# Designs tried in a protein design chat: VHH binders against Glutaminase (glsA). Part 3

Target 1, 327 residues: Glutaminase (glsA), of Synechocystis sp. (p73903)
Amino acid sequence: MGIGVNSDPKVVHHQSIPKPNAMAIANYRAITTKQWQTWVEAARLQALNGKLPQYIPQLSLVDPGNFALDIGDQNGIIYEAGDTDLTFSLMSVVKPFLWLYILHHRGWQWAEQKVGDRPSHLPFNSVEQLEQDGGYPRNTMVNSGAICLAGHIPGATIEQRCENFLTWLNHTAQCQLWLDQELLASVHSLPNPRNLAIAHLLAAKGYVEDATLALETYNQLCCLSGCLKDLFKLGLMLQCPQPPLQPDTTARVKATMAKAGLYEMSEAFFRRTGFICKSGVSGLILACLPAPSPTIFACYSPPLNEEGNPVAPLALLEFLAEFTSRN

## First folded at step 4 (VHH)

Design g7 (from v17 with G50S; framework vhh_vobarilizumab_d1)
Fold by ESMFold2-Fast, scan of step 4:
Structure g7 (fold): chain B 327 residues (1-327), chain A 120 residues (1-120)
Amino acid sequence: as target 1 above (327 residues)
Amino acid sequence: EVQLVESGGGLVQPGGSLRLSCAASGFTFSSYGMAWYRQAPGKGRELVASIYSGGSTSYADSVKGRFTISRDNAKNTLYLQMNSLRPEDTAVYYCATSQWLEYGHKYDYWGQGTLVTVSS
C-alpha cells in the first residue's frame, strides 16, 4: 500500500510528457516585426477585459497596462516588446524551479514519496482535492505540492530555506532574483484559509514535519521577484540545462508543466500546441516552445482571465500556435 | 452589429486641448474595457490610454499627466481629454475594444479614426 499511485516500477511505457496532437515546426526568426507588433496589439486589447487579483493587495494596485515580452533561444533574442525594466514577482512561476531544486538535490525516488505527477481536476488551491488524495499532493504545480516541497528545503529557519533556494536558483540560472519584502507583507495582510488548511493537512498526514515552516517558506518563494531578463534566463535553464544540472531532470519538470502549468487547461493546451507553460498570478507566463532550436517565451501582463491565467501572454501563445499550425 | 464612431478631432495649436469621443453601439458597453490608440504618418499604431471594465486606467508614458481617459456607461461613450498638446501628438486616433462572443471566441473592434493635427 503505497500512498503514491505512481510507485509501480514495472510500467513499461512510461511517458512523462503528454504527446501533442499536432504541431508544425516553425522558424520563429522568420516572423516579421510587423506580425509581432500586430499580435502584441491584439493581445493587449484582449487584456482590457482581464482582472487584477484582489486576494493579494499589492498585486491589485499594479498598473494593468504593464507589458513586457521576450522570445528567444540560446543564440539570443528573436523579438522583444514593452517595458523590459518592469519588475514582478514569480508567484506560481517559482513552482517549476522549486520542483527542479528538489529533483536535483534529492532525486525522483525520494520526491515521489512526497508528491504525485497527475493532472488536477480541481482548482490549484483545492483543499478538497488534497483530502480526496489522502494528503498526497496531486502534482508539484498545485499549491499543496509546492507547499509540501517548500517544507523539504534544507535550513533551520524560513529565512535560511528561502536563502538556500534563492542562492542556488540565481547561481544556476545566472539571474538576479530578490525577495520582495513589501509583497511578502502584502501576502500576510489578508488571511489565506485554503493554504493554511492545506499545510495543516500535509502535516497531519506526515508529508511535512511543520505546517507553518512549509507554508511560510512557500510564501517567501512566491515573493521572489525579477525582471524580464531574469524570467528569460529561468527559461534558458529549463530548455538548455548546463552541468551539473541534468537534462532528464529538466525534462521531468517540463513534463509536469505540460500536465499542470496552466491550471485546468494545461493538458488540452499542450496537446493542441506543443507549448509547455507555467503561469503566475502576478501576470507571468513562461513557456518552452517547440522549434528547430529550443525556444523560450517570457511575458508579463497583469490582467488575468477567469482561470487565473494572464490574458495577453496567453493570447500571444494562441497566435503563435495558429501561425505554427499553418507552417 | 458592433460599431465604434470617433469624433472631436481637428486642428489645434501647441499647448491647446481637445476632447475626443467614441460612440459605441451593438454591445453591452459597460461590460467591456476600451482603449485609445493613435497612428502618426509612417509609424506603427501606439496604445495611448486604456480603461478596463472595472474602471482602472493606464496610460502610455508619452501622454501620462496630459491625457485623461473616461467613460459614460449610461451614454455608451468613451472619452479622451487631451491637454498640453504637442506636435508629436499629431495622429489619427482610434477607439478600440475586444469582446468574447460564441464559445470563447474573441473579436477585436476598431473605429475608423479621427484626425488630430497639432500645428501652429
Scores: ipSAE 0.568, ipTM 0.838, lowest interface PAE 1.7, mean pLDDT 87

Design g8 (from v17 with G50D; framework vhh_vobarilizumab_d1)
Fold by ESMFold2-Fast, scan of step 4:
Structure g8 (fold): chain B 327 residues (1-327), chain A 120 residues (1-120)
Amino acid sequence: as target 1 above (327 residues)
Amino acid sequence: EVQLVESGGGLVQPGGSLRLSCAASGFTFSSYGMAWYRQAPGKGRELVADIYSGGSTSYADSVKGRFTISRDNAKNTLYLQMNSLRPEDTAVYYCATSQWLEYGHKYDYWGQGTLVTVSS
């Protein structure tokens, strides 16, 4: 949890992009299969102390022993483990791609009028933070920022907006994501008063035109689902963008992930490891790893820690960071 | 100091049953998840079954429907009920847990293992 680690006065919160205290440039292809297997065993053992999210019924009923891992680069898979046929929802992992979509289609000058890029020091669903900021979302990785951006996807209906986003994302990443209608019904089965309050505050302050349209579009995007191969391809799109995506656009998305991709631990983790991550409450971590060849880490394991980050994927990243810092 | 001590292994014929026990000490047992792993001669360790502090369980496909993991928090004991045993279940069975220590340091703890032999 960062207790007992030294703060670096060279790292300041007012900088536009957090800088790691140390950077490890690693050859991930030099890591042996036996080393990966040892780390997977240890990570899965740590997951025994995690818990499933209870506020989305379908996610509370998933098998907590589910596991799938891909590490690779543009030249292919470096290591693969677990059940690669498992399907899962993106949940908050969709947020970087929603940000990418808006930046690609509307540009930064427009986007900065609707959402900030500052770290949040309060929980990802904080109404209090949005109130203190006058309805202007802190960043695109908190719920308020994502709900705001979802409100600006083009389309006459919620379904058309979701389909326009999904079609673009599948085409650009060369993946086959789909909307999980059963999961969407599960999301609607329990009240979410915080997200509702966020959407109404955004509308009241003029950041979205229609609170319901923004919130329900956001809900559909969170329920976009796929398999490990799809998640890996989304990572490739961020690390190795191809025209018409501009490298400056993916760099801006990754900068926001470094500040806010792992909730409250985001800046500290990035500064310590150099790893750029986004987690989702279904059990996902997607990470961009520094290396001579840009590397993608895509991992699924449902049990979460106290901050809401997946235990086994995070443990694997910790093992990897320690190993690369020594080698 | 964490200690895990397995017992209940032995020789059994195909189709038979065994119940493994793991006596845990040196930590608040009820607060931690537990697992059973096995290692057959010449093979790596594999996860057989696990149980979370809240009681949720998972199983390897090869044992699902035949093995049952359970715990008794009052006795600080983990169990593995093994039914319809097959020759391929022959392995050393290990009890394991992982603990978060002060300042985010973690330790993985393993028992010494108990041998299960399934043969005629």
Scores: ipSAE 0.015, ipTM 0.496, lowest interface PAE 8.2, mean pLDDT 85

Design n07b (from n07 with S60Y; framework vhh_h_nbbcii10_fgla)
Fold by ESMFold2-Fast, scan of step 4:
Structure n07b (fold): chain B 327 residues (1-327), chain A 125 residues (1-125)
Amino acid sequence: as target 1 above (327 residues)
Amino acid sequence: QVQLVESGGGLVQPGGSLRLSCAASGYTFSPSYLYALGWFRQAPGQGLEAVAAISGSGGYTYYADSVKGRFTISRDNSKNTLYLQMNSLRAEDTAVYYCAAEGRYDSPWNEYDYWGQGTLVTVSS
């Protein structure tokens, strides 16, 4: 009787991953090299219809013909194509890992007080949606959610917060990511009044303490850069988490990716294909594929479609989904 | 076809006031069409800098630290026009001022798709 209150048994709260209408069950190792080459050629041709982002000057100057692809699992690479030495920034691909960091260090019950897990399917802009929601971000894959979470990374300065996140991520995923200072300067070269308005609204409503600290930490995280091997290892961390990462924590991250990882097309694509994806404006798609062995799709191709998703990586996922539905 | 046309620039004395206007055609000023509207400037020998921005709803505004308390951004949806009221002007406010609008209101990144031709503001004499 040394305790003042009776504690209930530990209750584990799991966020369910939305189930697809049909599972694309694939033996990716049975796909021939010739079939992969045909798909890669077709996808790269489709990319000619895409466009580079203009808001970030350094991203606007990238060769639109750049391409790199890894598909594999914990046993190794199944297929590899393109220039695997190319480096790129994570941009919005960092958002699932920021969510994972916060869930791992602060827990889901704390995190849900700061950010939701609902899809963003309204005809409102990001700031107006946040205002309609009283400053509570819809999910962690939109800028408001990520800026909010970045405001809660521990550290006395922006630089220490970025370093704490980067050190954890590199150690946990066995990556060699770095902060691209030249890209960060490029991001700062043109103002972002939309994200600044988001950060100030979050602060005004009490979701972050310091708007500037939250936004600038977020900007640094988006400028974390790596190569194809790093992106693949980030996917392995989501699909094959190792202690002390908990499987329910990565499951929560993947559930949010299924709802919002490809912007407005996220849920429809996941329900049709079973593929859990996150895109980034630098030309990245990282995807978790259904298979007897957890499978990772990591692809880089800079040209984007009208929604801001990379054309060639998305085309490859469409080819793969159609093939697996017939085999 | 979307176009932004700035007006109201000119020569003004230090401490004076000036109002810039940006008339939009080819779309309407509403949350359903455009997200952010803003004013940017480029001073001689300097890079492009943000001056002020206003959200699609008009409920949120941004101001550069150099202009806070002196400049006010506003919009008139009935006239499809964005304004910048500039008070207590200084020599360092001398620049070409550009009106800019975001074309993708549901985009997850902040991108300005539409830009005006610019209007020169000279603070001198």
Scores: ipSAE 0.000, ipTM 0.254, lowest interface PAE 13.1, mean pLDDT 82

Design n07c (from n07 with S60Y N110D; framework vhh_h_nbbcii10_fgla)
Fold by ESMFold2-Fast, scan of step 4:
Structure n07c (fold): chain B 327 residues (1-327), chain A 125 residues (1-125)
Amino acid sequence: as target 1 above (327 residues)
Amino acid sequence: QVQLVESGGGLVQPGGSLRLSCAASGYTFSPSYLYALGWFRQAPGQGLEAVAAISGSGGYTYYADSVKGRFTISRDNSKNTLYLQMNSLRAEDTAVYYCAAEGRYDSPWDEYDYWGQGTLVTVSS
């Protein structure tokens, strides 16, 4: 049970579209309203065993019974449940869109010089992994990769960088995300020595020019907030990209999500279900589902499991995977 | 409950030295469990400032430009203790110094900030 370490973190891997071990073509529109309602009720009950994140003061104060779900495609909503007017922060759900921004504006040939596209080698310790990799971030879904990319958003100030990203994202996805200043103040109220160490290691090894600029830009992006409709539209942008956004660019982002979007369970879950997911500790899962029509799953429920994944959204995806594997 | 207890603060003259210690209980220092440990300070009328950080492996250290070359951070995992050696102290180093520890999961928001109560360092003649 030894762990081997790749001694060359800069080895380039040509990314192909990842393929699950088995894929059933599912007709999500054939699922009855009664079946959806049964799954929603079961998932919400499972959430009672979850816990709110206590380490982020603003997130510790939300109602753990909050719930909102949209499943749909470019032809419209297939099923909707809960309180769709609830607002939440994206947190780590922003990471795929930061990756998309960089790929769209700078291209893969530039991006591969700054960040890799491999799963994390060590369980849950991004600082140790980054040290072993000589400052080259393993992938864009870990903190080191996202901080690195945030350091390369154009803009003269942290505020201009955040605004450039937010304006592009809102325009491209046709959504109305906003920076939650109260959440940002909550983040700034406590130190973050892990992310400080990451940012300075990136700067020391030449992957970012300014450690403080990179880290603070990243902090602001994680505090971008919206509602269920915004989250669904972000999913539409990934599944159904519109020009000038290229389908091969969104495919690359989705491939990274398949490897790292649900922490340690990402690859195993993708191989079993074909579902491409990203979670955030505010209680979000955004998922891209295989179907005859590209399908989006957007779900909000604050209670988390021990890995930091939202309990009710994950339970719903498990019910859906069992259904689609049998049909 | 995770508890961090700082010690070693006090009054020193400019040019003097102090060694701060932070003893952790309810939390074990290891690369797989604690990502990073750090020292932060807050001077009267000012905001919280990062002073130094050390990685889970101990292989990487961060220092604020204002303290680089004067302060040294270290950790002893067998004693579950974090240290800050402060040399060539200046009046502007006067602050309450806090020990901080981060969690185990690789997310910006998975686990943040176990704090000590703070220890006062006063640099004055």
Scores: ipSAE 0.000, ipTM 0.242, lowest interface PAE 12.6, mean pLDDT 81

